VH-VL binders against p39960r1967to2165. Designs and how they scored, part 6

Target 1, 199 residues: p39960r1967to2165
Amino acid sequence: VPLEDVCERENTLIPTIVVKLLEEIELRGLDEVGLYRIPGSIGSINALKNAFDEEGATDNSFTLEDDRWFEVNAIAGCFKMYLRELPDSLFSHAMVNDFTDLAIKYKAHAMVNEEYKRMMNELLQKLPTCYYQTLKRIVFHLNKVHQHVVNNKMDASNLAIVFSMSFINQEDLANSMGSRLGAVQTILQDFIKNPNDYF

## First folded at step 1 (VH-VL)

Design O7 (framework fv_ontamalimab)
Fold by ESMFold2-Fast, scan of step 1:
Structure O7 (fold): chain C 199 residues (1-199), chain A 122 residues (1-122), chain B 112 residues (1-112)
Amino acid sequence: as target 1 above (199 residues)
Amino acid sequence: QVQLVQSGAEVKKPGASVKVSCKASGYTFTNYGINWVRQAPGQGLEWMGWISAYNGDTNYAQKVQGRVTMTADTSTSTAYMDLRSLRSDDTAVYYCARETIFGVDYYGMDVWGQGTTVTVSS
Amino acid sequence: DIVMTQTPLSLSVTPGQPASISCKSSQSLLYSDGKTYLYWYLQKPGQPPQLLIYEVSNRFSGVPDRFSGSGSGTDFTLKISRVEAEDVGIYYCMQGIHLPLTFGQGTKVEIK
């Protein structure tokens, strides 16, 4: 259930469920209006989650090219649910304060852009390998969604708002009286717009 | 105290336009969206659209698409709704309502303005 | 569009007696984050709507405990255990899961 345990069990750097869901969205979902904002059918989302659990997400024969999964918003919803249900967020409980403090400093004009990018890259390199690789894959995926904004109406800032709660757990958010949510949104928006500055 | 204060009542002729304001106070304006909801005399509530004060993105109800523009001025913490080509069935009380923190996915309204009556008559 | 249907459309209640309002949605309001995006509002005469219940069963700040929400999927209920004079008004359910946001037609609560 923890991300490191999934990657170790599968002998992968990124959970197979993440790779398969993102690849399917990139294949046929990038132009979907309101992608990630408009919810899919909960019945379809739950059926898809169960199929990954029961039919073998790590089995190379398992495919999303199936009429059962024709609804792209259900695939997107399944991905969001998977991230939200992780026991620890992708910034990790141990490091989320370091990430958000850095963004707060930058937003307050207390450091220059080049210093911020250097320090952010240093923090990213301290993440466990599976966290880093999973975050990188997600950021480049969201950048592709952002590139299709004319058709899908979801730019980097919209995506940052939608995904912000998936990158900070409820305990860490409550401990900051909610003040760190804006910092997470700032970080994600910048990652999505400028992924090559960070990965 | 979290508050949304709207501009005063307007009387317009068919074909005119109206611009309603909604001034926010007591919270960080740019962390919320503003929904616009109208209510015709004796009728129920009808959603017109929303604007994100964070980035200015909008989404409009199909019935008013092409006739409405929603904007937000972050320097004054004020949202605006501009409705063009007014017809008699646009006669309603127009409310602005803040998008709730519980609806981090763009939904929900927890604080409402007092309403602005717009009357369209010949 | 999601259609929200309320029953009854009106009810007259003796003070201190209970009241119950039903709300049905044309499709499920459960989202992938595990939350159900159903809300209840009260509009008192001459006032804007005010939030009573968010996410099916959570009372908004300052709302008396005689108000309770319940339900799942497509069927929802708002209950007032002991109706008081200040509760008169029109009650609306709202779905917040899909754009456009949609409201029920309203239930008018009057004192007998």
Scores: ipSAE 0.000, ipTM 0.443, lowest interface PAE 16.2, mean pLDDT 83

Design O8 (framework fv_ontamalimab)
Fold by ESMFold2-Fast, scan of step 1:
Structure O8 (fold): chain C 199 residues (1-199), chain A 122 residues (1-122), chain B 112 residues (1-112)
Amino acid sequence: as target 1 above (199 residues)
Amino acid sequence: QVQLVQSGAEVKKPGASVKVSCKASGYTFTNYGINWVRQAPGQGLEWMGWISAYNGDTNYAQKVQGRVTMTADTSTSTAYMDLRSLRSDDTAVYYCARDRYSGSYLGAFDIWGQGTTVTVSS
Amino acid sequence: DIVMTQTPLSLSVTPGQPASISCKSSQSLLYSDGKTYLYWYLQKPGQPPQLLIYEVSNRFSGVPDRFSGSGSGTDFTLKISRVEAEDVGIYYCMQGIHLPLTFGQGTKVEIK
């Protein structure tokens, strides 16, 4: 289901499933070694995803503090799976080329950091409201993971690598023959390290 | 006064390493990228790589990939290029150059260091 | 890699006469922001290169108006309307759109 349809249906700016998954990881998973890199049990990931689909993410009686979900890597895996299964990526199909072209130009030293930041902020403002708010929530979450790197061993670079495929859809990746994946990683790494520069 | 001042000439044997410095003054160091460009005797200009003084991000030319490291020390406004496993064909004048920020000047190398001559000979 | 080809490789000019240098890129230098990332530099003997023209046609600060750049896509030209003795040196075009950044071979300009 498209992200904007989920937000409209739930009367929220960020899908409730995203909020619940990220809050649980922030509660008990920030120091997990290899968080997001070490896969959770696929059975637990699928069971959790099915529970959200069947029981409803907005149901206040549904809690992740249930003993069924004790494996924090399964919660992290469910979140990654949710992002990958979105019909359109968080940079959106319409704008992903604008985002990645900007990063490619910056890496080619064709612009200074202040100009890059300004243009990046302008692109972020053009995203649909629920995309912007969801991206902002995710970036600040990943910044918290990055801040715990001593314990979890997952810095901004590691996180950018493991999340890059979730921010560009398969059609856009194939059309660029994979060339834009590195640009996505560059954008995410900077967002994760310096979120207040962008949100 | 905006300027880039580089370290002095170096003579090295094959297999050694060289570290060239580029000290910036007269501007906010973290607002600009630093490029390294070399020129072999009687030859043209060859781009070696780039570093962002803002986030430390680097990009290196394939010919030097794996034996070059570029760093930037924001506390001293100094960029460094460390080139290892030197070969005779690394003999060149090495320049650092700043990207300009002035709206439409993006990506232009507007300020250059004076150059550092590196000679690699047995 | 984008290949930058300059012609001629050298030229001798009588003082006060015009000079023209061509630069061709192996692929378009037009970026999605509408800008074309083509630059011209002059290296005088014993000196580092200095910026003359940025983004095809814009003169850098302090560059005399006898210098002009033009072109689009893959074909670019640097013109000097009246060559003076201080204009001797090697001229380089550079593309800034794709890594690695690449320069033309250089055009040596000498006085006759």
Scores: ipSAE 0.000, ipTM 0.422, lowest interface PAE 19.6, mean pLDDT 84

Design O9 (framework fv_ontamalimab)
Fold by ESMFold2-Fast, scan of step 1:
Structure O9 (fold): chain C 199 residues (1-199), chain A 118 residues (1-118), chain B 112 residues (1-112)
Amino acid sequence: as target 1 above (199 residues)
Amino acid sequence: QVQLVQSGAEVKKPGASVKVSCKASGYTFTNYGINWVRQAPGQGLEWMGWISAYNGDTNYAQKVQGRVTMTADTSTSTAYMDLRSLRSDDTAVYYCARSEYYYGMDVWGQGTTVTVSS
Amino acid sequence: DIVMTQTPLSLSVTPGQPASISCKSSQSLLYSDGKTYLYWYLQKPGQPPQLLIYEVSNRFSGVPDRFSGSGSGTDFTLKISRVEAEDVGIYYCMQGIHLPLTFGQGTKVEIK
């Protein structure tokens, strides 16, 4: 469980880098047009990632309110890069098939909606604590972005598309010939629009 | 372009079986469900059942439960509906329609006329 | 099973005039996710049904803006602001919240 190893090392429920990046975006980035869609500069993203590694993610003196990090799209890009580089996706390799199979059944009107919601909540409760808490924090963050859609032009559907690859490993995607990607998008769009139904 | 193409018209005697095909093109077949909906002459639309092209899970309407089988062949992107023990009231145009969470049934086949007469 | 009831069952409209079709469900189509699973289809003579409106009020791709859907819970309306000759056919509402999927009886729209 790679994400849980990070939380254990830091003695936290959510990786410190995730908390700091999301808090900064919530502070000054929610109205940025194309947030998460418009790429930050690669140089700025790499510089920020290196600063977390070198200056210590858990150091209370490390701040993102620095002229070096003016570009909010670089902060957003750093967050996306962090998720993509996790050794295991947030749904986990062990459970991604359970999540996506449930969504595929629901997507095709194979089951009643009350049953889907019950089963989805059961699957979420089976995630390790660090995975659950990290996913919850991210979902509520993306819900805030969605709430600012008039200004940022990024609704739940757009956000689900741009984040879907972060929730399924390349190996799992290849083994399904891409069919599970649509299911991930369906799950994320629902989570972002209705976070209190699941968390 | 996204398209569903169905097999041709069938004329059957009571007690026979019919197997209708629905060939999908222009999209990832396994990302969608395939619904079967029939329409008796001059009547409304009646849902018969659904199959997941991903894992083969099915759900059938009560009226046809026990005499219908829906299958999907992912290698040819083709769904099938096999209806057994045909009765005169099974005379209808049978449609296949793909479905997904957001739009429901958004793309429909052209229909297959099945006539059951003595 | 959820019963879908349409009124009227038949409607004759002068070209350019508006038309309105009502659809009532035997139970709420509002799911706990805040979405209402109500759809409108048009079946033109000799053709398969085509999706017009999904999730109560959203026009499907290519559907003219003269078509609009509204409603909530158990009471829904499809409006055509200016009926044209190409709009002739049978209109069906459908619920997608529970299996089996169920349709209204259909409303036949004809030009006078």
Scores: ipSAE 0.006, ipTM 0.483, lowest interface PAE 11.9, mean pLDDT 85

Design R1 (framework fv_reozalimab_arm2)
Fold by ESMFold2-Fast, scan of step 1:
Structure R1 (fold): chain C 199 residues (1-199), chain A 121 residues (1-121), chain B 110 residues (1-110)
Amino acid sequence: as target 1 above (199 residues)
Amino acid sequence: QVQLVQSGAEVKKPGSSVKVSCKASGGTFSSYAISWVRQAPGQGLEWMGGIIPIFGTANYAQKFQGRVTITADKSTSTAYMELSSLRSEDTAVYYCARDSGYDYYYGMDVWGQGTTVTVSS
Amino acid sequence: QSVLTQPPSASGTPGQRVTISCSGSSSNIGSNTVNWYQQLPGTAPKLLIYSNNQRPSGVPDRFSGSKSGTSASLAISGLQSEDEADYYCAAWDDSLSGPVFGGGIKLTVL
C-alpha cells in the first residue's frame, strides 16, 4: 500500500507502523550489536507483519511490549521489510534521479558544500508531506542508532549501506546494479550524521 | 545459513560454450545479487557479471559483454553463467557468490566452491 | 589486469603486525566502500572485511580495515601461520558499473 494512502487512512503524517517500530527500537534496541545488519528470525518478522495487518496495529491496545516480540532484530527486520515493500521508495521514483545527481555533482567537486545543502533542502521540500515527515522520523532515528555506535557497532556509514536499497525503487535499482546505490549511500550517510542540516 | 553449490568441472573445445550452474540453499534466493567471478591459474579475481533474481536483470563487465549470459531460475533457486566462443584464455576456476541485494548491501559474503573450466583441443 | 593496485607480495613473522595497501580512484574507493577477501590455498575466497572496517561473524578481531580518500588498508595484528593466503581488496566502480578487484597480494608467514 502506497505511503500516502496509509497516512490518509490513519489520518497521520507518519504511518503508525513506522512510529511503533522505531519507538520500540529506541526503547530497548539501540545497544543491540549489529542492529539492522543482523537479520531477525524470518518467522518472527512474518508474525509481526501479520500482527500489524490483522490485530489492528493502529489500535492503542496493540503493543510491542509483548513476549511475542522480544527479538529486537525481528522488530528491526520488520521495519526494513516495510520500507522495501512500499510501492514507491521514500526518495520516490520521480525524484531519485534529482537526489542522486545532486550527490554525484557534489562528489565530483562541481559544487560547494553550502550550495549542495541548499539544493538538497529544496529537493526535500518537494517531497509529499507524508514522505518528508516519514523520512525525517527515520533519519533522526538512525542518528540515535549512530550515536550508540560504541555499543551497537553501527555508524552512519554502516547504516547508509544497510538502508540504501530501501531508499531506491526496484525499477531504479534494476537500471543500474550499483552506480546510483553509491549516491544513495552518500546521501543517507550525510543525513544520518547531520540531520539538523536537512530537517 | 546459505550455501551455494556449483556444477562440476568441464573440459571444452575452443569455440564452444560452457554453462555453469549455482544452486542456492537456505535463506532467500531472489533478493540477493549473484555475482560470477573467475580466476585463471595463478591469477587474481575477475568479476564477470551479476544478476538480482527478483528483477531478472543482469549486468556484465565490459570485457565479457557479448560473450557472457547470466540468468536465474527462481523456481529452482539456481543461477547460471554461460560463456560462449571459448578461448584457451578462458581456462579458469569460475565462482558464483552472493553479493549485495536489495535488503542488505555489503560484499560477496557467501561463495560457491568453484567450477574448473578447461579449454583445450 | 586489475583496476585497484595492491603490492604483489608481503611477508611477516608470527606475532607481527602486517598492513596490506590498496589504491584506487575517485570512481571506486573514493566513492564507495571497500571489501577485503582472504583466499587460502586451494579454496574459494572468503569475505574478511566489508563496509571498509566491519568483520563478518567468525572473523577474528586481529583483522581490521580502514579507508582514507582513494586508498584502503587491511591490518593483520598478531600474525599467525594460518593467515598465509592471498588477500584481495574490492570496491564498486561507478564508471564501470560493477565491482573491481585488486590484483591480490600473496602474504607469506615466515
Scores: ipSAE 0.000, ipTM 0.458, lowest interface PAE 12.3, mean pLDDT 83

Design R10 (framework fv_reozalimab_arm2)
Fold by ESMFold2-Fast, scan of step 1:
Structure R10 (fold): chain C 199 residues (1-199), chain A 124 residues (1-124), chain B 110 residues (1-110)
Amino acid sequence: as target 1 above (199 residues)
Amino acid sequence: QVQLVQSGAEVKKPGSSVKVSCKASGGTFSNYAISWVRQAPGQGLEWMGGIIPIFGTTNYAQKFQGRVTITADKSTSTAYMELSSLRSEDTAVYYCARGEGYYDTSGYYPLDYWGQGTTVTVSS
Amino acid sequence: QSVLTQPPSASGTPGQRVTISCSGSSSNIGSNYVNWYQQLPGTAPKLLIYSNDQRPSGVPDRFSGSKSGTSASLAISGLQSEDEADYYCAAWDDSLNAYVFGGGIKLTVL
């Protein structure tokens, strides 16, 4: 289901599943070695996804501080799966070329840093509200993970690799013969290191 | 503990096909990518391609496109690499290795656990 | 030949520092992370360094990686006899849409 439809159905700016998963990781998972890199059990990930569907993700009585969900990597894996299963990526099919072209020009030294940041902010403001708010929440979460790199061994560049495919659709990647994946990684690394420049 | 166990050595004639298996144990198979890497006698490592079982996605190196097919059976936690139209130059040790998973091309690496290797000899 | 270029051999003595180079292009090392693999004689390769400079659990801090532009380096300090092995750099190549390895370097500990 599209992000906008989920937000409208739940009457929220960010899907409740995203909020609950990220809050739980921030509560007890930030120091997990290889967070997001080491996969969780698929059985636990599927059980958790089913629990959100069946037990009501928007129900305040549903909690991730439950013995069923003790494995932090399953919570992280569920979050990654949720992003991967979105019908459209977080940059969207409509705008991914604008985002990646901007990064490519910047990497080629065709624009100065200040101009790049201004234009990136303009592109971010063109995203639908639910996409913008969800992206902002995710970026600040990944910044917290990056800040714990001494313990978790996952810096901004590691996280950019892990999350890059959540930001570009398979068909958009194929149309560029894979060349835009590096641009997505560059954008995400910068977002994770410097979130206040963009949100 | 995570372990990748490969099928036994094969001797094949030129023009035939070979299918090597890689059974994963100790970890969650579907959550990881499996890559295939070969090494000819006295030569370096060469990536052939990989699969991410949970998404059914595959990617093949250009050199092997049209000759290699990588598949996975989640019920048996086994990945397969089939190489067709064999030539003497295909004589090598073939390794399976586990990648990150979930991320298509980015999920194929780094290769953190390796199988023991399968020797394939192509001779007439 | 190999897409990533490494010298074919290097040597050192116990206790010395050895640096192994790896040279690529903007489509591979210049755009993506570099990983290093160690292959002891008669064994499968094992992951030694990932994401340019990170060590897996169990890899001594004597091993370190670095990347600058389109080149990468593996440094081995306090060289030990058990470090005698083949070393491979590797990176994703955006143009080839494939994971590529260097040709490998045989490190001899004299």
Scores: ipSAE 0.000, ipTM 0.453, lowest interface PAE 11.8, mean pLDDT 83

Design R3 (framework fv_reozalimab_arm2)
Fold by ESMFold2-Fast, scan of step 1:
Structure R3 (fold): chain C 199 residues (1-199), chain A 121 residues (1-121), chain B 110 residues (1-110)
Amino acid sequence: as target 1 above (199 residues)
Amino acid sequence: QVQLVQSGAEVKKPGSSVKVSCKASGGTFSSYAISWVRQAPGQGLEWMGGIIPIFGTANYAQKFQGRVTITADKSTSTAYMELSSLRSEDTAVYYCARGDSSGWYEGMDVWGQGTTVTVSS
Amino acid sequence: QSVLTQPPSASGTPGQRVTISCSGSSSNIGSNTVNWYQQLPGTAPKLLIYSNNQRPSGVPDRFSGSKSGTSASLAISGLQSEDEADYYCAAWDDSLSGPVFGGGIKLTVL
C-alpha cells in the first residue's frame, strides 16, 4: 500500500507501524551490538508483521513490550522489511535521480558544500508531506543509533550501507546498472551524521 | 519561533455554543496536528480532539463526540474548536497545542496561551 | 477521572532525586510512548519528555524518563525550587483512539 494512502487512512503523518517500531528500538535497542546489521529471526520478523496486520488494527491489547517480541533484532528487521516493501521508496521514483545526481555532482567537487546543502534542502521540501515526515523521523532515529556506536558498533557509514537498498526502487537501481547505490549511501551517511543541516 | 495565539476569554450561558480560535505563526501549519486540550479549575488535562489540516479530518474524544467540532483554515493558518450545548461543567481553560511530526503520538511541543471559557447563568 | 494513574502529590528538598510514577494498561503505555508535561502555576503545560526518554531542546538533563511494561517514571535529579509544579504523564490510547493524561502530581519543593 502506498505510503500516502497509509498515512491518510490512519490520519497520521507517519505510518503507525514505523512510529511504534522505531520507538521500541529507541526504548531498549540502541545499545544492541550490530543493530540493523545482525539479522533477526525470520520467523520472529514474519510473526511481528502478521501481528501488526491482524492484531495491531483491531486488538487494543497489542503491544511491542510483549515477551513474543523480546528480540530487538526482530523489531529492527521488521522495520527494514517495511521500508523495502514500500511500493515507492522514500526518495520516490520521481525524485531519486535528482537526489542522486546532486550527490554525484558534489562528490565530483563540482559544487561547494554550502550550495549542496541548499539544493538538498530544496529537494527535501519537494517531497510529499508524508514522505518528508517519515524520512525525517527515520533520519533522527538513525542518528541516535549512530550516537551509541561505542556500544552498538554501528556508525553512520554502516547504517547507510545497510539501509541504502531501502531508499531506491529496484526499477531505478536496474536502470542505472547499480551506479546510484553509492550516491544513496553518501546521502544517507550525511543525513545520519548531520540531521539538523537538512531537517 | 513557532507560536500559537488563541482568541480571548468568553462568558457564555448554558445551552449556547462557543468557538475558540488558534492562529499559528512563525512556522508551518498544515503539516502538523493541532489538538485541543481543556483544564477545569483545579483539575487535570483532558484531550478533546484534534485535526491534521492537510487531511481535513478531525478526530474526537468519545466524551465530546456530537458536541465538539474542530476545523482548520489553511489559508489563514487558523484552527477552531466549537463546543455546543454548554453546561456549567464546561467552565475551563481551553488550550490548542501542536502535535509532533507523527501527528498524535510523540507529544505536543507548542502550546497556545489558553482561552478561559466561563459558563454561567 | 483520569485514565492513567499518578499519585496526587510528592515532595522533595533541593538537591534530592525525586521519581514520579505513572501507571496505565496495555492499550496506552503498554503499546505507545509516554510523554511528560510540566505546568507551572498560571501557565500552559510545557513538553518536558517525549518518546519515553527524549528531552526537547532547553530541558536540562536532570530530567529523565523511563518506561517498563504498562508503567512509566519521570526522574528529577538535583531538585530545584523552580521545579515546583504539576507534572502530567500522557500516552496515546489505542482503545480510545486519542491521547490520555494522568491525573497530575503536585510536586512541592520544601
Scores: ipSAE 0.007, ipTM 0.582, lowest interface PAE 9.9, mean pLDDT 85

Design R4 (framework fv_reozalimab_arm2)
Fold by ESMFold2-Fast, scan of step 1:
Formats: structure tokens, C-alpha cells, sequence
Structure R4 (fold): chain C 199 residues (1-199), chain A 121 residues (1-121), chain B 110 residues (1-110)
């Protein structure tokens, strides 16, 4: 289901599933070694996805404190799966080339830091509101994970690698012969390290 | 397409260390998990640990923690497994195997040919 | 001893359907997908089944996998002489934070 349709259905700016999964990880999972890198149980991930679909993630009585979901890596895996299964990536098919071209120019030293940040903010403002708010929530979450790197061993670089495939769809990646994946990683690493420069 | 080629057989004395290499060719090296699995004569498969080269940190099975060191050199597309304080029980064939991109545990689809390590006096 | 339990041996005749069992617990098979590996004498293991029931390219459809609760099965229909090998099940174990293997089963084609 498209992200905008989920937000419209739920009367939200960020899908309820995203909010609930990230809040639970922030509550009890930030010190998990290899968070987002170590796979969660696929059975638990699928069970959790089905619970959100069946029991209603928008219902305030639905809780992740249930013993069924005690494994943090299953919650993290459910979140990664949700992002990868979005019909359109969070940078969107329409704008991913604009985002990645900007990062490529910056990495080639064709642009000074202040200009890059200004132009990046201009691109972010062009995203649909639901995409922008969802991206902002995710970036601040990943910044918290990065801040716990001593315990979890997942710094901004590791997180950017893990999440890069969620920000560019396979069609756009294939059309660029894989060249834009590094640019996505550069953007995400900077967002995770310096979220207040962009949001 | 992807191939893993391991270093040759080793004969070691008890108490010494051994370092086995695993060179990847074809496909992508840096983003895939490389696991090390051993098999003692007539015995089953045992996971020792692994590394995803781009993350730079290795993960180890509890039984081998403190004795095994797994590293990767991205410039040569080579993974290494070093096992210290060797005992006769460490006599085995040691395999490297490629797991999933960015993660472990989804199925090892490419295997090295194996390296026989014999620990004897 | 192995974390996942398999019978040590099984046998069948050509054309027969043979089933190889694998038993675990809630922390491994009960919560995670099961992989199966085939090992011919003197060779490295080969991935035969992943994600409970998926076949890699090149694996004949005579091989199929299934999972129920904390147990998994590998079925080989139309058994052939070249299927004589050791078979291992494997799954991620949540409590050990790593893949675990069954003890392996020696399949003899009579």
C-alpha cells in the first residue's frame, strides 16, 4: 500500500506502524548489539506484520509490550521490511535522481557545504508531507541509534549502509547500474549525524 | 558467478595459531556476510562466526569467543579466520561461506572448497 | 551435541519419496526460517532449500521443504542414486545469536 494512502486512511502524517515500531525500539532496543544488522526471527517479523494488519495498529489498545514481541530484532526487522515493501521509496522515484545528483556533486567538491545543505533542504521541502514527516521521524530515530554506538556497534555509516536499499527502489538502482547507491549512503550518513541541519 | 577460494592445508602443533584465508572473486564482496563453518572428521557443521566487511566488525559464536578472530581486507576481497590456542579437537575442515547482503542467517549460497587443519604433535 | 535434532541415517530405493526430519525449539525453528544443505562425500555443503521451502536456481523440484511449529522436513520425491549424501538443516537461533545446524543425516540409496 502507498505511503500517502496509509496516512490518509489512518488520518496521520506518519504511518502508525512506523511510529509504534520506532517507539518500541527507542524504549528497549537502543543498546542491542547489531541492531538492524542482525536479522530478527522471520517468523516473528511476519507474525508482527500480520498482527498490525489484523489487530489494527491504529487501535490504542494494541501494544508491543506483549510477550509475543519481546525480541527487539524482530521489531527492527519488521520496520526494515515495511520500508523495503513500500511501492515507492522515501526519496520517491520522481526525486531520487535530484537527491543523489546533489550528493554526487558535493562529494566531487563541486559544491561547498553551506550550498549543499541549502539545496538539500529545498529538495526535502518538495517531498509530499507524509514522506517528509516519515523521513524526519526515521532520521531522528537513527540518530538515537548512532548515539548508542558504544553499546550497539551501529554508527551512522553502518546504519546508512543497512537502510540505503530502502531509499532507492530496484528499478532506479538498476537504471543507474548501481552507481547511485553510494550517493544514497552519503546522504543518509549525513542526515543521521546532523539531523538538525535538515529537519 | 561468485567464487570463494581458500588457502591450503595446514599442520599445526597444539598451542599454536592458524590463519586461513578466503578470497572472493566475481560479484560483490564488501556488502555480503562471510561466515566461517568447520567440520571435524565424521562430524557435523559448526558455525564459528562471520563478518560483513563494510561494517568492519566480526560476530562470533560463544564457544569460540576469545580464540577466534575474523577479519576482512576489502582491497583484496579476502576474509580471514585466525584460531589460537589450538587443540587436537580443532582438527577439522574449515569452510568460508557467503550469507546474505547486509545480514546473517538467510542461507549460505556460495561455499569455499574448505581448508583442512590438522593439529598434531 | 548439535542444537537441532536429526535422525543419524535414512534409506530409500530409487523412485521412492523420502522425508528427512529436523526438530528444534521456539528460539530457532519455531521463530525463524529453515535452510537445508546437501553434502556429497568429499565436497563442501551446497544450499538446497532456503526460507523454509524456496529452491536456489539449479535445484530440481523433486526437493521440497516444509515447516510446522518447531519442526521442519525435507522431502525428496523420485529418489535418485545421486541423492545419496549427508543432509543438514539450519536456522538462526535467537538465544545464541547465530546460525545453528542439525547433526546431519546420512541418506543411503539402496
Amino acid sequence: as target 1 above (199 residues)
Amino acid sequence: QVQLVQSGAEVKKPGSSVKVSCKASGGTFSSYAISWVRQAPGQGLEWMGGIIPIFGTANYAQKFQGRVTITADKSTSTAYMELSSLRSEDTAVYYCARDQEYSYGYGMDVWGQGTTVTVSS
Amino acid sequence: QSVLTQPPSASGTPGQRVTISCSGSSSNIGSNTVNWYQQLPGTAPKLLIYSNNQRPSGVPDRFSGSKSGTSASLAISGLQSEDEADYYCAAWDDSLSGPVFGGGIKLTVL
Scores: ipSAE 0.000, ipTM 0.474, lowest interface PAE 12.6, mean pLDDT 84

Design R5 (framework fv_reozalimab_arm2)
Fold by ESMFold2-Fast, scan of step 1:
Structure R5 (fold): chain C 199 residues (1-199), chain A 121 residues (1-121), chain B 110 residues (1-110)
Amino acid sequence: as target 1 above (199 residues)
Amino acid sequence: QVQLVQSGAEVKKPGSSVKVSCKASGGTFSSYAISWVRQAPGQGLEWMGGIIPIFGTANYAQKFQGRVTITADKSTSTAYMELSSLRSEDTAVYYCARTPYYDFWSGPDYWGQGTTVTVSS
Amino acid sequence: QSVLTQPPSASGTPGQRVTISCSGSSSNIGSNTVNWYQQLPGTAPKLLIYSNNQRPSGVPDRFSGSKSGTSASLAISGLQSEDEADYYCAAWDDSLSGPVFGGGIKLTVL
């Protein structure tokens, strides 16, 4: 199910499942060693995904404060699975080349930092509202994870690698022969380290 | 527990083909790419190519393009590496290894036990 | 020819600190993270360090990694006889669209 359809159905700017999963990780998972890198139990991830479908993510009584979901890596894995299963990634198929071309030019020293940031902000403002708000929420979440690097061992660079595949569609990754994945990592690392420059 | 179990040792003649298998434990195929890396006696590690089973897409190192074919059978959770036109220089231990697809660049986190392939006349 | 350059051998005594170097270029180590693998005789490689400086569960804190520019280093403090092995660095290479490995270093514990 497309991201914008979920937001419309729930009357929200960010899917409730995303908000609830990220809030739970921020509550008790920020110091988990290898957060997002170490896979959670596939059984627990699937059980959690089914619970959101069956018990209702928008029900205010539905909570992740339940012994069934004690495994933080399963909550993190469920979140990553949700991003991977989106029909269109958060940079969108339509705009991913614009985002990655900008990063490639910047890395080639064809533009100065201030110009890069200005143009990046212009591209972000072209994203559909639900995509923009969801991306913003995720970036600030990953910044919090980065801030806990002493305990969790996951800095902005590590997080950018882990999440890069979730921000580029299969067809775009194949068409670039992997080269755009480097650009996505560059963008995400900068977003995670400096979120207030962009959101 | 993670398991990548490879097929047994093979002795082949020059000009023939060899097909090595790598059976992954449950869940690996949905979350990981599978790479093939070889090691000639006393030499270092050499990447041959890999496949992301959920995408069905294989990628090959330039040196092996045209000689290597990497496939995956999702029903049996088994990846295969077939190397054709064998030469004595292809004598090596062949490893399968897994890389999380979300961390495709991070490199393998677990390796199979290896399959010895000897090419002799 | 390995793409990443490592010295062929190193040695140390128990309790000593040993550093293993790995040199690359802008398309690999300069743009991507570095992994380190330990290979005991007759066995498959084992992940020792990932993401430049992170240890998998079960790897002693005696092992540490670092990266600067296009080079990386593995440090082994409090060297033990069980650390005698071959060590490989590895990184993704953007120009080759695949992982590349160092030539490997044979570490002998005297």
Scores: ipSAE 0.005, ipTM 0.475, lowest interface PAE 11.5, mean pLDDT 84

